# Designs tried in a protein design chat: VHH binders against Epimerase family protein SDR39U1 homolog, chloroplastic (GC1). Part 4

Target 1, 310 residues: Epimerase family protein SDR39U1 homolog, chloroplastic (GC1), of Arabidopsis thaliana (Mouse-ear cress) (q9sju9)
Amino acid sequence: CSSQKESQMTVSVTGATGFIGRRLVQRLRADNHAIRVLTRSKSKAEQIFPAKDFPGIVIAEESEWKNCVQGSTAVVNLAGLPISTRWSPEIKKEIKGSRIRVTSKVVDLINNSPAEARPTVLVSATAVGYYGTSETGVFDENSPSGKDYLAEVCREWEGTALKANKDVRVALIRIGVVLGKDGGALAMMIPFFQMFAGGPLGSGQQWFSWIHVDDLVNLIYEALTNPSYKGVINGTAPNPVRLGEMCQQLGSVLSRPSWLPVPDFALKALLGEGATVVLEGQKVLPVRAKELGFEFKYKYVKDALRAIMQ
Key: E = the ipSAE of ESMFold2; O = the ipSAE of OpenDDE; V2 = 0.75 times the mean of E and O plus 0.25 times the DockQ between their complexes.

## First folded at step 1 (VHH)

Design e12 (framework vhh_etentamig_d1)
Fold by ESMFold2-Fast, scan of step 1:
Structure e12 (fold): chain B 310 residues (1-310), chain A 121 residues (1-121)
Amino acid sequence: as target 1 above (310 residues)
Amino acid sequence: EVQLLESGGGLVQPGGSLRLSCAASGFTFSNYAMSWVRQAPGKGPEWVSGISGYGGSTYYADSVKGRFTISRDNSKNTLYLQMNSLRAEDTAVYYCAKHTGWRYLDQFDYRGQGTLVTVSS
C-alpha cells in the first residue's frame, strides 16, 4: 500500500463507502491526511472515490488489507450490516457475524504487524443499543449493558475490538441515530414527510438519541488525534428527544404535517422482530465527550435539522 | 506498575462518618473509571460506588445511595469515598479498584490491599 509519507496521519478505514465513512474521508482529506480505504468491494469503492476526484487515495481489496494496515498511523472501523430490516434467525446471525468478522480481521492485522509498523490507534464503532431500551431510564458510558439481542451484539463487538495489542489506544464510539441528508434515518423519513405522510413510528414516546453526522465525524477525528480519548465514548448529542418530538421538528422544518402515526402491529407485520429497532429506544447522554471538552456544533435537534435541510 | 494504596479506615459509631482515600500510581489515572468494593466478614465482594475517569458521572449501590459520596482529584491521582450515616452493616474491608476501561461495570484489572471499616458501639 502506497500513500504519501509527508501527510500528518495515514488512516486505514473500513466502511468508508457508507454514509458516515464518506463524510469521514472528506474530513480527513480537508486536513491533508493520507487515506487507505479497506473494502470488500473494490469496484464500489472506486465509484465512490474515483482517482480523478480523490488523488492519492488508496483503495485496498481484502487481500491487500495487511499491507495497508501495516504502516498506518491509525485504523477506523465503521463496517457493519444495517440493522433496520426484517429479522430472521439468519439475518440476526449475519448482523452480529458481519460486525465480529470485520472487527476481528482488523484487530488480527493490527496485532500481527511488527511493532515499528503497527497502528497506534484503533477507533472502532459500536452502538447505543449496548444499553438496551427504556422510556424512563437514562444511560451514559458507566451504565450497564442491556439484556436484549442488540446489547449482546454490542458487547461482543466491543470485546473483539478490545483484543487489540496493549500498545494500541482503543476508542469505542457508541453511535446514536446519525442525522444527515445523504443517509441513515433522515434519508428514509424525508420522502414520507414530503408526501404529507410523515409521523411517529409506534407511540412516539421512545427516546431518539441523535447526533449530527458532522459532530460524529469530528468526534471520530478527535478520537484519532487526542490521546485522552480512550475507551468508551457515547456518540450522541447532549439533548436527546422523544421520536414524536423529532417528527414534529422535522415536519416544522419541511413545512409538512407530522401527525400520521404507524401503529406497532403494522411495523411488526412488516419487519418482524426487527420492528423493535424503530419502536423502542434509549436516552443516552455524551457524558465522556463533554468531560473531554468536545464541542458539539448541534446541541438541539431543531438546529441540526435546519442545517441539514438548508 | 499499578499501585493502589487505601487509607482512612477505622472504628466509628453508628451514625458517624469516615472518609476513605486511595492513592493511585503507575497509570494515567484520569483515563480509567475507579470503584470502591467492600467485603464483609463471611460474605462475597459487593460493589459500592463507581466514578468515571474525569469525575463527571458517579454511581452507587442502592444500599449506600444518599449516604456515600465518591469523588476524585485527578491532579493528585487520588480517589475518595465520603461515608456518612454509617450503619453496622457497612462493616467491611473496603478496596479501591481500577477498571480495565472507562466503565465502572467493566472488569477490574487491579485492586488495592484494602482498609478495614468497623461500625460498632
Scores: ipSAE 0.000, ipTM 0.153, lowest interface PAE 15.9, mean pLDDT 82

Design e13 (framework vhh_etentamig_d1)
Fold by ESMFold2-Fast, scan of step 1:
Structure e13 (fold): chain B 310 residues (1-310), chain A 123 residues (1-123)
Amino acid sequence: as target 1 above (310 residues)
Amino acid sequence: EVQLLESGGGLVQPGGSLRLSCAASGFTFSSYAMSWVRQAPGKGPEWVSGISGSGGSTYYADSVKGRFTISRDNSKNTLYLQMNSLRAEDTAVYYCAKEPTYSRWFQGYMDYRGQGTLVTVSS
């Protein structure tokens, strides 16, 4: 029955210039929190968060991260190289390396902060790729890790975040397919549907464990403010769909056909080993978020798509 | 006060069909997503199928996909589950459930359920 209004936080954010990060910055500003953007490109971040539109925002290059992590209330770690690209041995190393390098640096800066200036919470991204892929299995936060490359990446990514000092609450958000107009899967799919050339990637039978970007941002916000959010939390909407059903619903929302499939061989030719990211999926349920009292605005994908496309 | 009244269960042979109905009252039916949840003897609740408030979006557990069809008639405040190609593993009490704004996964769906309807698939 009793709730407290949140106090102002100072939140350090890696990956703030990405699709999810930009929405998180907007959410934090709406609630009057102080924001410190931890970036490797100050010039890029300043273009995305110009001082005239974001008065008071701090933008820190890597040499300045120590001074920003110290004295911040919380750290949100969203940094990582996009995985939906052509995979070579070099790119596979960098997908893993970028995630581990940034997370390790953040954790080291947290751990080396004086106790009185140390952040009290770390909310770190990971992914539903932790579970591997399956057309028949169902996964929740108690499920074992998969055995493919992305599962290995997620295990090491999560393990790195968990090296944070014992007095720091760590929440790990295993993020599904994020839906929004400004990035991710929809930014790639919408143009084809608008040109009457939309359809499922591969068989369309692979699971699509999606989440609306606003629900993901709100889940991260709850993980920042609510001390009950500790450990692993699946960042997925409660009703996953098969990709073919998602494409049919997107076509319906746009009043466009959804019948033109992209064959497996074409995706494999374009993306190499990375094609498995779009050709295979996993059914992941947000059991822990629901147990913690999290309220999803968009429980069904058609309602999410309608909201995004209006 | 939310009321949900399930019906249509019974004894059926493997490969048979049943159509379950749920009569809803006490809330604006078209404004809420609805689900079917089942509980087999000695097991916890299992989510089976879901449908959006408008009826435009439907979702199924892997175990029932291609065999079951969820639908709703908002003018009658009624939810349906058409069950085809029934298997022994489908034996359970079937509950219709209104989705709360939030509750625990199984507890939340069960908070607004009726007394259920028993489906027995046996030769």
Scores: ipSAE 0.000, ipTM 0.109, lowest interface PAE 20.6, mean pLDDT 80

Design f01 (framework vhh_6fv0_2; at its last look DockQ between E and O 0.33; V2 from the best seeds 0.00; counts 0 for: pae E 18.7 > 2)
Fold by ESMFold2-Fast, scan of step 1:
Structure f01 (fold): chain B 310 residues (1-310), chain A 119 residues (1-119)
Amino acid sequence: as target 1 above (310 residues)
Amino acid sequence: QVQLQESGGGLVQPGGSLRLSCAASGFTFSSYAMYWVRQAPEKGLEWVSTINSGGGSTYYKDSVKGRFTVSRDNAKNTLYLQMNSLKPEDAAQYYCARDWYLGESFDYRGQGTQVTVSS
């Protein structure tokens, strides 16, 4: 690092219009990188990234993805249907299908690029659901995969990304529960706490392996720029909590009670089979990120919640 | 075939310095980022430092920042690790690597170089 000249990347991003993607685009712009948004809907992406606020950004619909992936320095794959929704057999198929379809298309475009124009790194999302669920177990990057549906989705999702050409460095980020004001679990919970009706979902004993959205974006950025980030990396904060503790800390930060429990049957009525995503969890440690010297801005959930709610 | 040969280890007192070298052969050295990893007795492999292919970007484990400096000479196919202010916790077998994964196998040709910090 002579600091005479900054290395500019050209980064192609799928899922850029989502909660995490929008924050990543902001971070990449702050470091003066060129950004190519790979989207299913050009009009929706243009509303989120208008040219006046994002000068120089490229927005490509699926027919144009080949021309954007080719010549990119890197690709970040964040695309997928949200899992925190009401599940039917059709939705379960689309949760898996959307992840595999987009990832395989990205990998095919990378692999079919001429060597001189091929991206050198692929940072692809996956999830802590890889490990299955447990109230007593502890998981890290060396832990075996679980046996439930989300574990199956994560295995196939990761396997698809790993089909990238041997010259491409692949980093797989197993993302935990992302905390931020602009989406995710917290956006769903805050309105109930503001109404003095917050409380634990289900037993409150399930593990909540969280990460602040800025730490996740910084981890993705490290995976793009630091060649030490290769293979599986857990995208979770170092101090996971049980959901009941998270709800108590949220109530404390908002100066609201956290007394109203939401029982299993009510969540199953609202979310169908998807209720398992909120009723069960896993304790996942970011062993690899810590060994790589990653600096978490928010190590404890209370500090993360304070930062988000201020 | 990929071959990596580490040297420069030895016994040093706390606060001392050592300079490790890694001679690379069997691949285009200047095209690869290189890694220093270590393994203390009865512990797993631990990442220490990374340097990109051109040598302009370096990264370090938190506990060694400010004390260790990684560098490379692409003309000589050689990787270096300058270790200053050595502490007892730095005692380990040090390896250079072309690729690094926690829990994955990678291609080491050398036996590493032993760093001992005592007496």
Scores: ipSAE 0.005, ipTM 0.414, lowest interface PAE 11.4, mean pLDDT 82
Fold by OpenDDE, look of step 2:
Structure f01 (fold): chain B 310 residues (1-310), chain A 119 residues (1-119)
Amino acid sequence: as target 1 above (310 residues)
Amino acid sequence: QVQLQESGGGLVQPGGSLRLSCAASGFTFSSYAMYWVRQAPEKGLEWVSTINSGGGSTYYKDSVKGRFTVSRDNAKNTLYLQMNSLKPEDAAQYYCARDWYLGESFDYRGQGTQVTVSS
């Protein structure tokens, strides 16, 4: 990705301690930007981002977020309860609630900042779940929202972010399945592969709209610096695959067989209603990212997996 | 101040060729992806092509793939669009832009250059 960086940014980041957030912070540091971590637990964040390794980093708990957001060049909002867990009614409620709460707080802080100290960019995460699920549909940034729970979550999530001041450029990144080392979807999938000889999860026919974590971070980074990155942008690689193909490729990379499927009931036993995230998918294309000239380092899932597993 | 100036438009017959140029100033040209967009009569602005900052990656609208080629010379702060095998449906005002908002107005684009395709 070509750096459009003209000057040092001050970036406030929610969800910095997460899988994506950590990598974003590392990228921002590498490019010598000022980083302000917006966290619920300062102590935990300090363990992840020690001062010795991240000189100048500011870590702020919720009571201190105001001082961080004010004066920031941009805000990246990645906070949210991970969905890769067993869904219960309580967890389900928190999936939506946590995302909306944090997003609302961030937006309020932005809006309440003096104009001269107001961030000019909000990059806010959302999910491809916005589009609902389909085995045959193809979705882009203009596609309508789905009807299921995740679609509802995403609608409210995005709607909250869009309440940012009109002078703030808002980029909504609808994130697909993030692939990376020691986290994300693979961290969940690999144990199953080890246990079940790398077979498909469910039917294997569901679409798997993936993105490498590095590409996602780069996409977020571009959204911080490129004024064209406004509105909805799908955070997905250009070549989505069927989950069966994903599993096959993963098996290949791991030099393991991929013939034994994980039955639906097993997934439901482990993930409850969250199993739908695995059992159902959607084919999402990064049409806007392509129009914007974003360059994916990993265009094919095989290459992504090789990079991750080596 | 960001300035963009398109040139190279004109009248051509179907199947003909044109080469558009865009002179850029007022910003670090080499740091930005650049866009070609067009607006035909009675139509909205539509994306045509993108080239990344380094020129190594190019993207095209499906309808122009194989016929149009975008390129850039960062040393000259110039963007190009080679248009071959022009069709009547390619007739439009062509703009170079530093920004591209889907369905929205541009912050930075030139005055445009007119491309007419007629027998």
Scores: ipSAE 0.653, ipTM 0.876, lowest interface PAE 0.8, mean pLDDT 90
Fold by ESMFold2, look of step 2:
Structure f01 (fold): chain B 310 residues (1-310), chain A 119 residues (1-119)
Amino acid sequence: as target 1 above (310 residues)
Amino acid sequence: QVQLQESGGGLVQPGGSLRLSCAASGFTFSSYAMYWVRQAPEKGLEWVSTINSGGGSTYYKDSVKGRFTVSRDNAKNTLYLQMNSLKPEDAAQYYCARDWYLGESFDYRGQGTQVTVSS
């Protein structure tokens, strides 16, 4: 069939070269949407999206972003510095600063677009870190923000995105731990399990609120295409687990034991304050996505892991 | 000019049944998930049920699951809510909505239809 859909989008994407972004670009191309990659490194983006393999993709450095955002149907904002590193005071400032700087630039470009050329929807990433951490609490989109550094980052990140013009539909996706092949948490964990050295990080009692990357990409896609997707939406699967259980399920799928825990003090020595990213968690439920009728393909972590490892 | 018109409310005794209807116009009904929400006096809006655009997936608030059934007829641009085993706690103004957001905000709903449960 030549044309089976009625509306092609033109979508500008920050963070397109990352784990989530690459899958989103593939998903948008599958439906023949036009894609404009907004990057700070054109050469890096061209290595990931070579013109031979991605005909028609537009790759724009920061000076060219204005002309890409104007005339786009939509903007997806995924950019930010990785947080699973050792935290120095300078790195902490850049974790927040990179998110605020890019989001502010995107919002300014949207708001300064003439009305006839302005994007009508902004889907902007945020994180479950908004809620803080807890072994006992259960969080949904109505829950208050936590009091720790990552919660502050998320509050400012979301607040910056919400400065978009009132005529622009804004969807904020608070993303959990994204699971997929060749990236994210699994890329770091699988080699240890393969060497019979797998096990939980710290106590293993921390909550692990996860989402399969295909479900996250579909959630972003629904937010781009369905006007009911507005405001804050948790991007987490409906059945969070404790990290210890996640590790046991991963071991089962890999036919490897999960018996060698990484002690808290070792992670704190390696990552400093940043160890909280892996040692603590939060149980986050996708109440808004359920209310909106979103259909998760992977509801249980074992099924997600089996699909990823095949 | 989105238009949503609810009907079918009324007075019933506990354990009774009502069937609500929502007539939609001014938009492509078959392209949108639809929602039932309700509001009791002096209370906020409460999500009740969702049905996806094709009608194949339905979702319910736990307190109504098994008693209420949402359905749609895309040829007639009509949304339905079959309400069985009604309880006094179900008494409310019922709205159909195209958009539903947490925090009591939504952009498109009808005027509502009143459901009263008493003896």
Scores: ipSAE 0.000, ipTM 0.245, lowest interface PAE 14.8, mean pLDDT 84
ESMFold2 (binder alone), look of step 2: mean pLDDT 83; pTM 0.848
ESMFold2, look of step 10: ipSAE 0.000; ipTM 0.133
ESMFold2 (binder alone), look of step 10: mean pLDDT 82; pTM 0.836
OpenDDE, look of step 10: ipSAE 0.000; ipTM 0.242

Design f02 (framework vhh_6fv0_2)
Fold by ESMFold2-Fast, scan of step 1:
Structure f02 (fold): chain B 310 residues (1-310), chain A 120 residues (1-120)
Amino acid sequence: as target 1 above (310 residues)
Amino acid sequence: QVQLQESGGGLVQPGGSLRLSCAASGFTFSDYAMYWVRQAPEKGLEWVSTINTGGGSTYYKDSVKGRFTVSRDNAKNTLYLQMNSLKPEDAAQYYCAKGYDWLEGTYDYRGQGTQVTVSS
């Protein structure tokens, strides 16, 4: 048992209104940290974090971000445009642009803070799309980047975060497919099971490098509080599965069939070019997190799904 | 630039009806499948309905099937949700969404939503 308390932090968070961000806010509040929500829509953030239920939370629209970043202990950057929308040239531009623009703004605000009021750590999201897609390859934090569009986006996204002042510890979390009851892949997949009695999306052979939302939030929390967490860290569970196996195990947990496949053309009709995010994947291992002694609560997808659904 | 504006919510008694609307702007509405999602007090965001780009294919959460009907008017850039036989369990903030982010694990909803309250 520890005889000493953790020091309270003041944490500024972009993307706090998303699925991952909401869980992070809950985790930070549980440990009595002060939270500053950096948002482009103050009214939406106030709807999600009403003062009655979140006393003391600060919600800042973009004109107020400078005053909130300055004096923060740490910044968590989770903001970005969803990538599973139909990919037009304009949407591709916005997927990349929104991630780069918000990250650049956050970095500029950190760098322009006086040293005594500058955040000491930046935890910035990126994605396993960095590695590209493969049915046969295995990737860890030492692996080279892929050659596709999402790999390009991740390279530039990471490069933007790394422009933070040299006295700021930067942790880059390459996030896998997040599983949780409040949203995540399950919110999209459960309707497919209801419509088609479930089954593999596309071939079912693509890798599904998942992580339970609580493990991801705890990994972000460790990156905030533990100075050993620095550089690139894969935010994926230790035992990735093929998507077909994930679908079989989801069907088992829900006591529903998982034999009827969802054809590629249906996903392409729904998601356009963005269908490649679902139809292709990568096997990504959390080597760095394991080396740092991070303890995963959910190592196997069956246990994660059972905990979420039961 | 991209905006989604929900409307049509309100207070209704059990068994009543409401028609929700979502006005879309800043993107080519007819190129996107659209979703209705909802969030009730003390609950997470829940998928309610999906409609394809042309409006010919619709899908529903089991508990609302037969009671709710999603539709769209691509000429007016508007999405609709007709809600009949409303139950107390349907009370929630309703949002329209233009996609799902598999990496973020959430729907792309942009607006403030519209509140549906079901009580006597």
Scores: ipSAE 0.000, ipTM 0.181, lowest interface PAE 16.4, mean pLDDT 81

Design f03 (framework vhh_6fv0_2)
Fold by ESMFold2-Fast, scan of step 1:
Structure f03 (fold): chain B 310 residues (1-310), chain A 121 residues (1-121)
Amino acid sequence: as target 1 above (310 residues)
Amino acid sequence: QVQLQESGGGLVQPGGSLRLSCAASGFTFSSYWMYWVRQAPEKGLEWVSTINSGGDSTYYKDSVKGRFTVSRDNAKNTLYLQMNSLKPEDAAQYYCAREYGDFLWSGMDYRGQGTQVTVSS
């Protein structure tokens, strides 16, 4: 890794090629920071960040990560295996294993860096799945962990990040359902609505603790730059909705019907145990972000959807 | 423009072998994790195997471990599934799929018509 750019920060990012990571890279470039992409697929990263459009960006394969983490100011950890897929026991182990292995490697590289070259902050992703699922409960950063598999994954994922050296400020962002046009849930749902086949997944009564991608990127950026951001922070918008309401709002914004539901049995047949990712949810409030004075650009889901569809 | 075309299915006796292929076009194949899934009569879609972008990590459904081997040729944009010791329970329409989405809401993108595998005496 041999970037010699002058900048405010040098940020190493895992998962930079994902939907959230691409937006974060754009935000970091806009503020003149140097970026080191830590990837397991160099060809995918080079396609997403071509040298013509991203001059000076460093793209490091896993064998090169040590040289890139060392000397960077900060690390953002967004990498993981997709969780919304068919879950066999082997895939369940790999969902957890992938997150733990990547996070462990990042932490080990941080901890084994000489003090003068050690990153000073680690912003690590986790998820609202930490809280488990409930149609009646309300969760914030002080709430206890759920007891299902995704809660177990999040506990161990967070515990791994917290093994970072005590001199490193760790911020853990429990990310909700990220809304944007070019990825996440909406990229999957919009084509169906445009074909007049839109509607709620399952009952539509499950909670949908969403966040606009720009607000999530801004929250990550605050966690990088503001020393007050430490520990657990929920990455969710202030006004969660039921999934059925979200689908109605999306249909309204697109001028499409939203009445064609996808039944539970079809999703369970397709995704097995992974169906809980889409069939069940949790109402999660961003209490810590609010206490820290974070200002959400999109407080209500309809405003977020309108902005995305423009 | 993204296309996935499965082939190589057919009728085979129990204990026989088949090699399935999936020809990919319209995207950078070498950058994507790939999957094999199957749909048997009266059953839902069932995951069979996963292979990472580089081809060095593979995962299998328990019932096919030791019998099936997934592989890929990134130079030819082709995914393979070698199926040995086939059982009647393996009879299904087989589909290949590419990764889709991000880390929270990612799924499998199924584009092709699949290839039919029939196992009968």
Scores: ipSAE 0.000, ipTM 0.195, lowest interface PAE 12.5, mean pLDDT 81

Design f04 (framework vhh_6fv0_2)
Fold by ESMFold2-Fast, scan of step 1:
Structure f04 (fold): chain B 310 residues (1-310), chain A 121 residues (1-121)
Amino acid sequence: as target 1 above (310 residues)
Amino acid sequence: QVQLQESGGGLVQPGGSLRLSCAASGFTFSNYAMYWVRQAPEKGLEWVSTISSGGYSTYYKDSVKGRFTVSRDNAKNTLYLQMNSLKPEDAAQYYCAKDEGWYSRLYFDYRGQGTQVTVSS
């Protein structure tokens, strides 16, 4: 990789082709940073970041990752298999396996870099699933882990990132439900609301600890540039809502009804054990981000939804 | 090596009080959230309480809220659990733990030996 310019960061990114990753690449380019995309599908990455539209971005297939991690200023690890699919035993193993394998490879490449060429910071994704699920509990970065499968995945995922060399600052972002038009939960929900078929999944009483995609990208950017950002940081907006309230606000913003429920049995039939991702949630507060002085653009879900639908 | 040593347990009558202590060494105590957990006979581990690294945020299991108070003294590298209005269901081996996955099988061996709390009338 030869994308280094003087007076800028060189950032290696896994998961850059995903919804969050694409927005992070835009933010890094806007600030004139050099970007190295670490991908397992070079063809997919080249379709998303064609050279004509993204001059200077380096796209590295897995055999090239070593040469890109060495000499980069920072690494952002966002890679992982989507969790909102039908969970077979094979898919459950791959949900954990993909996160552990990619994170372990990134950490190994960081640790095996000569000290003078080693990245100084690793910003690694994890998830609010760390806390388990609860309709009555409230969680922040000091709360204990849950005991369900996703909590186990998050513990091992975080543990893997924390094996990075002692001279590397590690920031772990426990990401909530990311809101944006181009992916995530809203991309799946908007078509149903547009067809007058929107409504709560399950009871609608489960907590929905959301974050606007731009706030999440800005939080990752602060974790890259501000040495005070270390350890666990919840990537959630200050005012979580119940899913039913979120659906009401989305219906209001779209001028559509929000009263057609999707029953638990239908979701369980469609998504198997993966239905718990949509049927259950957790109220997660961004205590560390607020203590660090992070400024959220979208503190309330209605404002976030209005901005996204404009 | 992380070392955690619990103390302060004992036999107490229902409605009585005990103060548990956890002496920590081998890590920068003030940088880590700390947990109290317990294991009663014929039960798995139960989370009881959490305290943030600076001591400004505390969390409790619903059944102990208003009766237990967690605190810490970062200058002495010591964690405390003040237990008031003790009930028979509080009888258990009590352990302290730091926030690096002691609940996970990977880090289970790094818990201290615990301190026994018995409540009987």
Scores: ipSAE 0.000, ipTM 0.151, lowest interface PAE 17.3, mean pLDDT 81

